# VH-VL binders against q9nrl2r1430to1533: the designs that were tried, part 203

Target 1, 104 residues: q9nrl2r1430to1533
Amino acid sequence: GGVHELSAFEQLVVELVRHDDSWPFLKLVSKIQVPDYYDIIKKPIALNIIREKVNKCEYKLASEFIDDIELMFSNCFEYNPRNTSEAKAGTRLQAFFHIQAQKL
Short names: E, the ipSAE of ESMFold2; O, the ipSAE of OpenDDE; V2, 0.75 times the mean of E and O plus 0.25 times the DockQ between their complexes.

## First folded at step 12 (VH-VL; framework fv_nezutatug)

Design z50 (at its last look DockQ between E and O 0.59; V2 from the best seeds 0.00; counts 0 for: pae E 10.2 > 2)
Fold by OpenDDE, look of step 12:
Structure z50 (fold): chain C 104 residues (1-104), chain A 122 residues (1-122), chain B 107 residues (1-107)
Amino acid sequence: as target 1 above (104 residues)
Amino acid sequence: QVQLQESGPGLVKPSQTLSLTCTVSGGTIDSGYSWHWIRQHPGKGLEWIGSIYYSGRTDYNPSLKSLVTISADTSKNQFSLKLSSVTAADTAVYYCARGPYTSDWHYYMDVWGQGTTVTVSS
Amino acid sequence: DIQMTQSPSSVSASVGDRVTITCKASQSISSYVAWYQQKPGKAPEPLIYDASYLYSGVPSRFSGSGSGTDFTLTISSLQPEDFATYYCQQANSFPLTFGQGTKLEIK
């Protein structure tokens, strides 16, 4: 196929993944490492999953994409106290996302 | 696009319980946002009542905490406000709103309902 | 509780004017301030979050600035549709609190 420009969603996911604060969000939380995670978080999601959905064109609306990203952050904030490295990283990444999302 | 709509009795007698429901459409209340109740007394500013999160956790304004209960019904995609022992001071336009979920309490109200007027009168 | 003192309470201005509304927090709240516009009989509409970022669709004539305790909302060139009441809100800590509002009226 030809060279395609990244969609706005693809671009934003790339930016999120490359962000210094993306490390808590790159993949799903391990059940082994965090045994109680999935007892608390009922809708787990991560950037790799979101990226796959983008690649599969599962997002028809920007709001759907935004919802998944917000879910990702909310999961982090729900599980992690605000003083944790994960929550702090999430806070910064979310702020970044909110700015970038304005372009969608 | 997400939309919020308040509903409930517009008239409540003193000492009774004010009960309102916010119906969410175009999105789900368990989708990772924060959900808020705010009110505005006639001719006055805005007062945050409380919030409920997609997990069901709640936060309340301390000034109203003892009288306020916020709950959610995911099956109906609604969240509700109950304010007990109302007085004339509780006469206000009541708004439900949505905001992002955050870890540092910086909740902004991104989407608002149209508001519903509740009058407390005998 | 963090008190948000908004000033002025009311201001009269003309189309084309530069208008500045101030919000002062009783303690430092970093940049966790939002601004809302409310027209009579309508719900508040978000304008700005995190002190200086415009929501999508908000005209560029609106701007926000400040950090710590002092925040400002500026309308660079007032338009007819801008006459409304404006509220600041702190989101630094619970309880969330709003300024008392600034009514922007036509001169």
Scores: ipSAE 0.503, ipTM 0.878, lowest interface PAE 1.2, mean pLDDT 94
Fold by ESMFold2, look of step 12:
Structure z50 (fold): chain C 104 residues (1-104), chain A 122 residues (1-122), chain B 107 residues (1-107)
Amino acid sequence: as target 1 above (104 residues)
Amino acid sequence: QVQLQESGPGLVKPSQTLSLTCTVSGGTIDSGYSWHWIRQHPGKGLEWIGSIYYSGRTDYNPSLKSLVTISADTSKNQFSLKLSSVTAADTAVYYCARGPYTSDWHYYMDVWGQGTTVTVSS
Amino acid sequence: DIQMTQSPSSVSASVGDRVTITCKASQSISSYVAWYQQKPGKAPEPLIYDASYLYSGVPSRFSGSGSGTDFTLTISSLQPEDFATYYCQQANSFPLTFGQGTKLEIK
């Protein structure tokens, strides 16, 4: 909620999208390229969707925004073994997110 | 702020099934966190029982694996513990807790419920 | 299972003392340790995660250190509200395990 929180959410999403490790998270995982993904991941989410929710003021609480971002990382780690490029990118981007979230 | 509250019976007879529920408020259970049950035995330390993730995946303490079921009800924003075939050794304070779901699969409990005392007595 | 051994089991100290509690893992666990404070009749409360990072609202007199197998929790200047039982927890692998606790008592 609040105007300052929405501006902060927008800034944080932009910083996440700009990060070099954002590539697994920009758009929803393709069902064609990864056919079993949606059998394992029940609540898919991606940065483009989160960004649209911020733009449309769909987050009522800061916790809702943070939960969507953390869900995005949790999906990555649930689906991808720890030694994959996706999981490693997720680890680095999540660490970046935690640092940036402290500024809120 | 996220808050957790345990509920269930305080007294259970031996060989019965213990059922506990944790209600989450100020947040949602299908967020990117892990959800845990931990118990504390009288005069002893803390024992992790198991965890459930937003996806429905569970991990259980091997010492309890065949006796424990953890489940979630997202429509009620709750997760639950069932422990079958209880004995006096299961007398404890039972806590629910939350932790961040990180890439290294390392779980720290950053929010705890108040705890509920369960006594197993014939 | 990874066994976490705390020492001492109890310690008597005075307000203003520096207190150090140690936790030793039965195998290397990198930095994956948390510390909790529990007062009588209350739930555990988080103090420290990842060996050395304080949760928000935790007083700066608390600090954590260590890696591998040896970890410490230090209270630099003991306050009356710090008399409690302290637990370490390893988060390296399942099952998650806790130390047996260290009771910090007023002398």
Scores: ipSAE 0.007, ipTM 0.665, lowest interface PAE 10.2, mean pLDDT 88
ESMFold2 (binder alone), look of step 12: mean pLDDT 93; pTM 0.952

Design z51 (at its last look DockQ between E and O 0.07; V2 from the best seeds 0.00; counts 0 for: pae E 13.4 > 2, placed apart)
Fold by ESMFold2, look of step 12:
Structure z51 (fold): chain C 104 residues (1-104), chain A 122 residues (1-122), chain B 107 residues (1-107)
Amino acid sequence: as target 1 above (104 residues)
Amino acid sequence: QVQLQESGPGLVKPSQTLSLTCTVSGGSIESGYSWHWIRQHPGKGLEWIGSIYYSGRTDYNPSLKSLVTISADTSKNQFSLKLSSVTAADTAVYYCARGPYTSDWHYYMDVWGQGTTVTVSS
Amino acid sequence: DIQMTQSPSSVSASVGDRVTITCKASQSISSYVAWYQQKPGKAPEPLIYDASYLYSGVPSRFSGSGSGTDFTLTISSLQPEDFATYYCQQANSFPLTFGQGTKLEIK
C-alpha cells in the first residue's frame, strides 16, 4: 500500500496502544511467567511487534495488517477464558479496532 | 483520567487497627491494573506495604505480612488497607497507587493518590 | 530484599545547572527502575520507567540511564519547578523498594 495506507496503519496502531484496554497486548506474553502459553499459542504477536512491522514497511496490503491485529485478538480469546480481565479487555479493544479500521 | 483518593482517620491509638480506603475514579479497579499501598515515614523514605490485583491475589511486604490485609470492594470501586497492632513506627503519610499491568510482572506506580497522614499516639 | 541506595542525599544547585543523581541496587535488577519527583506536601509524581523512558508530559531535560546495579537520573538544565526530592524504585522483585531520596535545593 502507498504512503497514505502506511500512515493510516501507524495512526491505528498508536490509537490501539493508547487505549485503556491495550495492557494485555503491548508486549509478548512472558514464557517465564506463563510457561504453558507457548504450548497453546503457536503464532504469538503483540502491538509492539506490529508497530515495528509498520515502521519497517513490512505490510504490503491492508489485509496483512488487519490479519496480524485479528491474530492478536484470536490468541487472547484462545488462551484466556471469557470471564478473565484479559478476555474482557480484548473484547473491548477489538470492538474499538473494528470501528477505527473502517477509516482505512 | 484515573484519580485515587485516600480516606480514613488521621489519629489511631497504639495496638489498634489502622483502616484506610482508596476510592478510584475515572477507571475501574477490575481493569487488570495492580493497586498498591505505600507509606512515607517522617524520618525515612517510601515503603511499599502491599498490592491487590484484579484476581483478588495480594502480595505483602514480608516485614508486615502478619499485620496487613488489603481487600477490594468492586461495587464501590474501592480498595482498602487494614494494618493491625499499630505502634508509633506506623506513623506516616499513606498513599494508594496504581501499577500498570505488564506480562513481565514489573510494577511501576503511574498514578498516586494525594496521601493521608496517619499519626499513632496515645 | 533489594536495597536501593541513592546519592547524594542532597544537592544544592542553581537554575540552569546540570544535576546528576545516582541509585545503586544491592543486586542486579536489569533495567527495572523507575524515578519519581516529589514536591513538599504532594504525592510523588512519575518521571521515568524502565530506567530510561519518560512518561508522557515529562520535560525532555529529564533523562535516565543505567542497567544492572547502577542507575542515573540527569536534569540537563534546572528550572525553578525542578527543586524537589527525587526517588528511585526497583521493580525487579517483591518487596518493591525505594531509594532514600535525594533533595535538590536552590543554592
Scores: ipSAE 0.000, ipTM 0.597, lowest interface PAE 13.4, mean pLDDT 87
Fold by OpenDDE, look of step 12:
Structure z51 (fold): chain C 104 residues (1-104), chain A 122 residues (1-122), chain B 107 residues (1-107)
Amino acid sequence: as target 1 above (104 residues)
Amino acid sequence: QVQLQESGPGLVKPSQTLSLTCTVSGGSIESGYSWHWIRQHPGKGLEWIGSIYYSGRTDYNPSLKSLVTISADTSKNQFSLKLSSVTAADTAVYYCARGPYTSDWHYYMDVWGQGTTVTVSS
Amino acid sequence: DIQMTQSPSSVSASVGDRVTITCKASQSISSYVAWYQQKPGKAPEPLIYDASYLYSGVPSRFSGSGSGTDFTLTISSLQPEDFATYYCQQANSFPLTFGQGTKLEIK
């Protein structure tokens, strides 16, 4: 295809991935490393999955995109106590996301 | 777009249990977010009652904790409020609302139902 | 519990006026404050979160500021549709608490 500008969703995903606090969210949690994760989290999601969905144009509405991002954060906060590095990173990244999401 | 709608009896007798349901449309209560009950006594401000999260975990206002139960029915995409032993002080407009899920209690209510009036009267 | 003391309880103003509503927390709550607008017979509508960020669709004449214990909601130039009751809310800790409200009336 031809050269085209990134969509708002694509841009936001890039910004999220590049954020210093994105490390807990870049890919799905490993079952090996966290054996009980998927017993607790029933709808796992990560930025790489969201990026793929964006690339496939699966999001027709901004709300759908936002919902997946919020799910990602919800999963983090549900599984990780608030004093963990993951939760703290998530808190900061979510705050960043909320600001950026206003542009959608 | 997500929408919330409260439903339940508008009249409850003293000492009975107030029961309300919030029906969520345009989104799943299992897909993240936090879900809240807030009430507003006539001519007064807003009071947070409690919250339920997509996992089913709950938090309650300590002032009401002993009397409040919040639950969710994922099959119906609803969450409910039960307030036992009601008095006139429980007469209020009751709102359900949605907010982001956070790890640090920073819950804001960014989507509200229209509210339902509940009157406690003999 | 964190108490949110809102002032004034009521204010009369005219279209075009600059209006400021204050909310004081009983302890430091960082920037975890939301503001809501409520019109008679309607549910509250969110205006601001995290003290200073506007929700999408909120007119730019609305602004929020503050940190720690003192917070303000400002309407730079009051419009007819802005006459309503406004509430602050702290989101620093449970239980979540609201200010008692400020009724903004037409002078």
Scores: ipSAE 0.534, ipTM 0.885, lowest interface PAE 1.1, mean pLDDT 94
ESMFold2 (binder alone), look of step 12: mean pLDDT 91; pTM 0.942

Design z52 (at its last look DockQ between E and O 0.69; V2 from the best seeds 0.00; counts 0 for: pae E 9.4 > 2)
Fold by ESMFold2, look of step 12:
Structure z52 (fold): chain C 104 residues (1-104), chain A 122 residues (1-122), chain B 107 residues (1-107)
Amino acid sequence: as target 1 above (104 residues)
Amino acid sequence: QVQLQESGPGLVKPSQTLSLTCTVSGGSIDSGFSWHWIRQHPGKGLEWIGSIYYSGRTDYNPSLKSLVTISADTSKNQFSLKLSSVTAADTAVYYCARGPYTSDWHYYMDVWGQGTTVTVSS
Amino acid sequence: DIQMTQSPSSVSASVGDRVTITCKASQSISSYVAWYQQKPGKAPEPLIYDASYLYSGVPSRFSGSGSGTDFTLTISSLQPEDFATYYCQQANSFPLTFGQGTKLEIK
């Protein structure tokens, strides 16, 4: 990692947050609103947490950053049936992420 | 950087069970990826054997039907292949691979192991 | 099962040549194609996903195109290190299937 790689992670997270389909991923799912979520999803993660980890230099390898982003999508697809708005948003945002990640 | 390494016996007798393990380093098997076994027969192309996902669900090539089992051991950061009742036709180089998990089952292998040669002979 | 048929089975070309390799699916697979390079004695390496997107670190001389049933991999200026066998893979449906490979020989 160096400073340039950390800047690239931050820029990619900013692009994801700005995307219209980011709404299911901005913050951790509320246990009150979705009471069974944490019974099903073993490793919750969201864009705000990933951004904080970038800011704290917690990612030592690009693969660690990519793993957290892909975990975020996998959680969405595991919890939400394929025809839901959440899963469709996840599919579109993941496709966008794969395009943007080529720049890393 | 994520790396995958196959391990297991290189020589297996006909009718025995082929057992291979893929060890993942530089990343977690308990991540948002899918994990695959692919083999390459001598002088032939690549054949997808099956996959295991984050949730523990599996998909197998129908051509291998009830002969194949793929499992994961998250405590060891490994996933494994068992292929029962092998014949000489199962002689191949066996690869483990990783790809992004997707809801539409569009799997591309973005990391491959080095491969391990398995020979089935008497 | 979706059959992936590559053409040609082998090609001989000189350094600097433009090389195209084609892959035809037995039914429409939208853009769900990946390409891999395999050098002798080595594992396959990913080049392209979703028909046209290069993986990080893949030289820009590689490109992919196509949709439906017809897909191409192009090397715009062949280099000595591009001697390898190239495989396409469909990701549209299970079982995932690969083309039979195209061996690129450098003349």
Scores: ipSAE 0.006, ipTM 0.661, lowest interface PAE 9.4, mean pLDDT 88
Fold by OpenDDE, look of step 12:
Structure z52 (fold): chain C 104 residues (1-104), chain A 122 residues (1-122), chain B 107 residues (1-107)
Amino acid sequence: as target 1 above (104 residues)
Amino acid sequence: QVQLQESGPGLVKPSQTLSLTCTVSGGSIDSGFSWHWIRQHPGKGLEWIGSIYYSGRTDYNPSLKSLVTISADTSKNQFSLKLSSVTAADTAVYYCARGPYTSDWHYYMDVWGQGTTVTVSS
Amino acid sequence: DIQMTQSPSSVSASVGDRVTITCKASQSISSYVAWYQQKPGKAPEPLIYDASYLYSGVPSRFSGSGSGTDFTLTISSLQPEDFATYYCQQANSFPLTFGQGTKLEIK
């Protein structure tokens, strides 16, 4: 369609995706690469999915958007030990998100 | 908007088990947050009791660990506190709260219930 | 356990005053400190996390600073609704611990 101004959610997702620490979160975890992931994580989610939901206007409240983002981080922290690169990246990205979320 | 509400008996006899429930509305307890119990003795500060996470894992204050059990019921969107063998020292306002899930145990409480008063008395 | 010692325990101030509350940790806790405001008969309300970041809706007159062991909560210009008890909390390690509180009263 026409030119649309990015919503706050869209902008934040763009910022998250562009962040250096977004790499664990860009797509869903591969079942092939991580066979036990989906035995542990029951509600998988990733930034590409969240972006799609934003684009489809599925988030009616900021809290819903925030909940999905927090779920994404929680999944990472639940599956990955604290000392892993994924967990460390997640920790930094979450901190960034918490700051940016204050603008929502 | 997420809301938390504590419920349970306001009076407990010594040596009995204190049982409280936190009912969460406007959000799901299995949607990736940390859930906490904090108490405040009359005229005193705040004391962290323990936490439960959306995975069901728990952490307890060592000072209370042997007496505390925190559990969650996702079907009811509730999490609960049991404190056994209570004494007068357990008289307090009990709060449940929510915070972000973190990998490094840096938990803050960003949403609080209103609190419920529990008095331990014979 | 990490002890959080607040100072002062109580302070009297007037509307418009600059008020500073300090919290000292018994060991270095980086910047993992939160501040809460509690009014009588009410639950604590979050003000600041990670030492210096304000929660949404918190007035800009509130600010937090510090790292390591020494932290401060500052109210630049006290308003009538700010009279309450304030608590710091460390989130560096378990068990999570709070300061003993600072009661801010009207002079």
Scores: ipSAE 0.355, ipTM 0.845, lowest interface PAE 1.4, mean pLDDT 93
ESMFold2 (binder alone), look of step 12: mean pLDDT 91; pTM 0.945

Design z53 (at its last look DockQ between E and O 0.84; V2 from the best seeds 0.00; counts 0 for: pae E 6.0 > 2)
Fold by OpenDDE, look of step 12:
Structure z53 (fold): chain C 104 residues (1-104), chain A 122 residues (1-122), chain B 107 residues (1-107)
Amino acid sequence: as target 1 above (104 residues)
Amino acid sequence: QVQLQESGPGLVKPSQTLSLTCTVSGGSIDSGYAWHWIRQHPGKGLEWIGSIYYSGRTDYNPSLKSLVTISADTSKNQFSLKLSSVTAADTAVYYCARGPYTSDWHYYMDVWGQGTTVTVSS
Amino acid sequence: DIQMTQSPSSVSASVGDRVTITCKASQSISSYVAWYQQKPGKAPEPLIYDASYLYSGVPSRFSGSGSGTDFTLTISSLQPEDFATYYCQQANSFPLTFGQGTKLEIK
C-alpha cells in the first residue's frame, strides 16, 4: 500500500535485524548445513519469518509477537551449547529485545 | 494475556506423593518459555523447586531432585509437579510460574499462578 | 548454592519515605538479580530483572541497582500500595535462590 508509519512490531523487528548479534536469527537454519537441526527443533522460526508475519498483520496482540521472538531465542538456546557464538549472540540479542519489548 | 493456575489436592499424608498441575491459558506451553515450580513454606521465603522447558528438558533443585518430577502435557497445555515421600516440611503454598528461556540459565519468573496451598498432615 | 541475604528483614516507613532494601549474594552473580513484591495471600509479582530493569507497568518510583554481590531495591517515595514483602532472586546459577524477604510495614 501507500506510505504508512511503521508499527511498533515493525520497528522492533528492524532494530533486531540491525543488531550486531542478529546473524544467527536472520533466516531459518539450513538443513544442509545443520542436518540434525530439525530433528531437535520442532518449531523453527527466524526474523525474516517474523517480519513477514508482521507485514501480513498476523499478530493481533503484542504477546503473540513476543511469543514468536522468544521461540526464536529458545530454539537457539536449545540447539546451541552455552559457549557457542550463536548462543552468546542470542543471549545479548535477547537482552536487547527484553528491554525494547517494554515499549510494546 | 497469559494466566497460570495451580490445581491439586490441598491435603497429602506423609510419605505419599504430592501431585500438582499448572494449567496455562492465554498462551501455549509449547513455546519459547521456561515453566517453573516454586513453593513457600508458611511464613517463610521462596524456594525454587524446578523447571521444565518447551523441549521437555528439566532442571531441579538439588535439595529436592531425588524426590521431584516435573512433566508437561502440551495437548492439555499443562505442566505438573510430583513430589514423593512428603513430610511436614513440604507444607507450603505452591506456585507455578513462567519466564523467558535463556541460554545462560538466567531465569526469572514473569508470570505467576495464584498459588495453591498444600498441607502435609496425617 | 548461592545464598541471597536481604537486609533488613523488616522495615517500618511512612508514606513518602525513601526506602532502600539490600540483597547480598554469597558470590558474584554479575547483574542477574530480580526483585519481587508479595502482598499477603497473593503470589509474588515481578518488579525488576537483571538488577535494574523494571518490568512493564512497574511504577518509576521503583529502581534497582548493583552488580557483583551487592544489590539494592529503592522506592523513592513510598506509596500506600507499596507496603508488602519484597524478595530478591539470583538467576546466575542453579539452583535459583531467593532472599529471605524484607517486610515493609507502615510506621
Scores: ipSAE 0.027, ipTM 0.740, lowest interface PAE 3.6, mean pLDDT 92
Fold by ESMFold2, look of step 12:
Structure z53 (fold): chain C 104 residues (1-104), chain A 122 residues (1-122), chain B 107 residues (1-107)
Amino acid sequence: as target 1 above (104 residues)
Amino acid sequence: QVQLQESGPGLVKPSQTLSLTCTVSGGSIDSGYAWHWIRQHPGKGLEWIGSIYYSGRTDYNPSLKSLVTISADTSKNQFSLKLSSVTAADTAVYYCARGPYTSDWHYYMDVWGQGTTVTVSS
Amino acid sequence: DIQMTQSPSSVSASVGDRVTITCKASQSISSYVAWYQQKPGKAPEPLIYDASYLYSGVPSRFSGSGSGTDFTLTISSLQPEDFATYYCQQANSFPLTFGQGTKLEIK
């Protein structure tokens, strides 16, 4: 959408990046460090890429923005076992996101 | 807005396979949500049938597991239900739904289709 | 399987009344409960997730509470559009299960 919606997306992404539990999501997972990741995850995404897409006005609808953020969490939960630090961080950050997204 | 719409036959004979399709619009089936089939028996409550994740992983109600298959077709932006060997007990309104994927499989349905009535009768 | 038992099965109430619907789980499910509203001939509509959080666009007269086994949905001042059937749903473990419903009727 509009300029007002793009400002809201940027504000939400900034809040996600600043959250203590953002560390698994800041950048794409390294293929060197995690060789099998891209065998399992078909549509990789991370906060830095989402922020670039907001800055480039690549989201036409709020639902497209929300879907990318939800995809980011779902990738984490698909790849990481439920009791790992990554999955726990993802659960907390997703809960925070759902609260913040009510403002959209 | 994301919208879900069920389609399929309204009448199915006993012992046949029920085949339903959910068409997703205003969003992508490849998004990182969980996609669900739920049914509602006449004058009774809701029953979860199963779920599919965008990766193709599935979870089924154990009471239906040997009879049910859920699949997705990304080229058509659809996911589908097949329920084999139907009986009169499978007469219900069938809904597709979605919700956020969570690490501990705590699924809530945040969008529902309109429902499609299926009657199993000879 | 976790059984969700709602009470009452039906409620007759007037516009402006405070209405409370309860849902009891057969075992502890933490806060993993959702509530749905369903009007005749329509799909369920989401109201509440995680026991107490309202979905966007849900009127503030709706509230949820509880943890463990006992959960409540409260409508603080009943409106004409609130006459419907309400379902709780546990999301603690598979299979996902729903309460049998509570029908809220006009007195």
Scores: ipSAE 0.044, ipTM 0.758, lowest interface PAE 6.0, mean pLDDT 89
ESMFold2 (binder alone), look of step 12: mean pLDDT 91; pTM 0.943

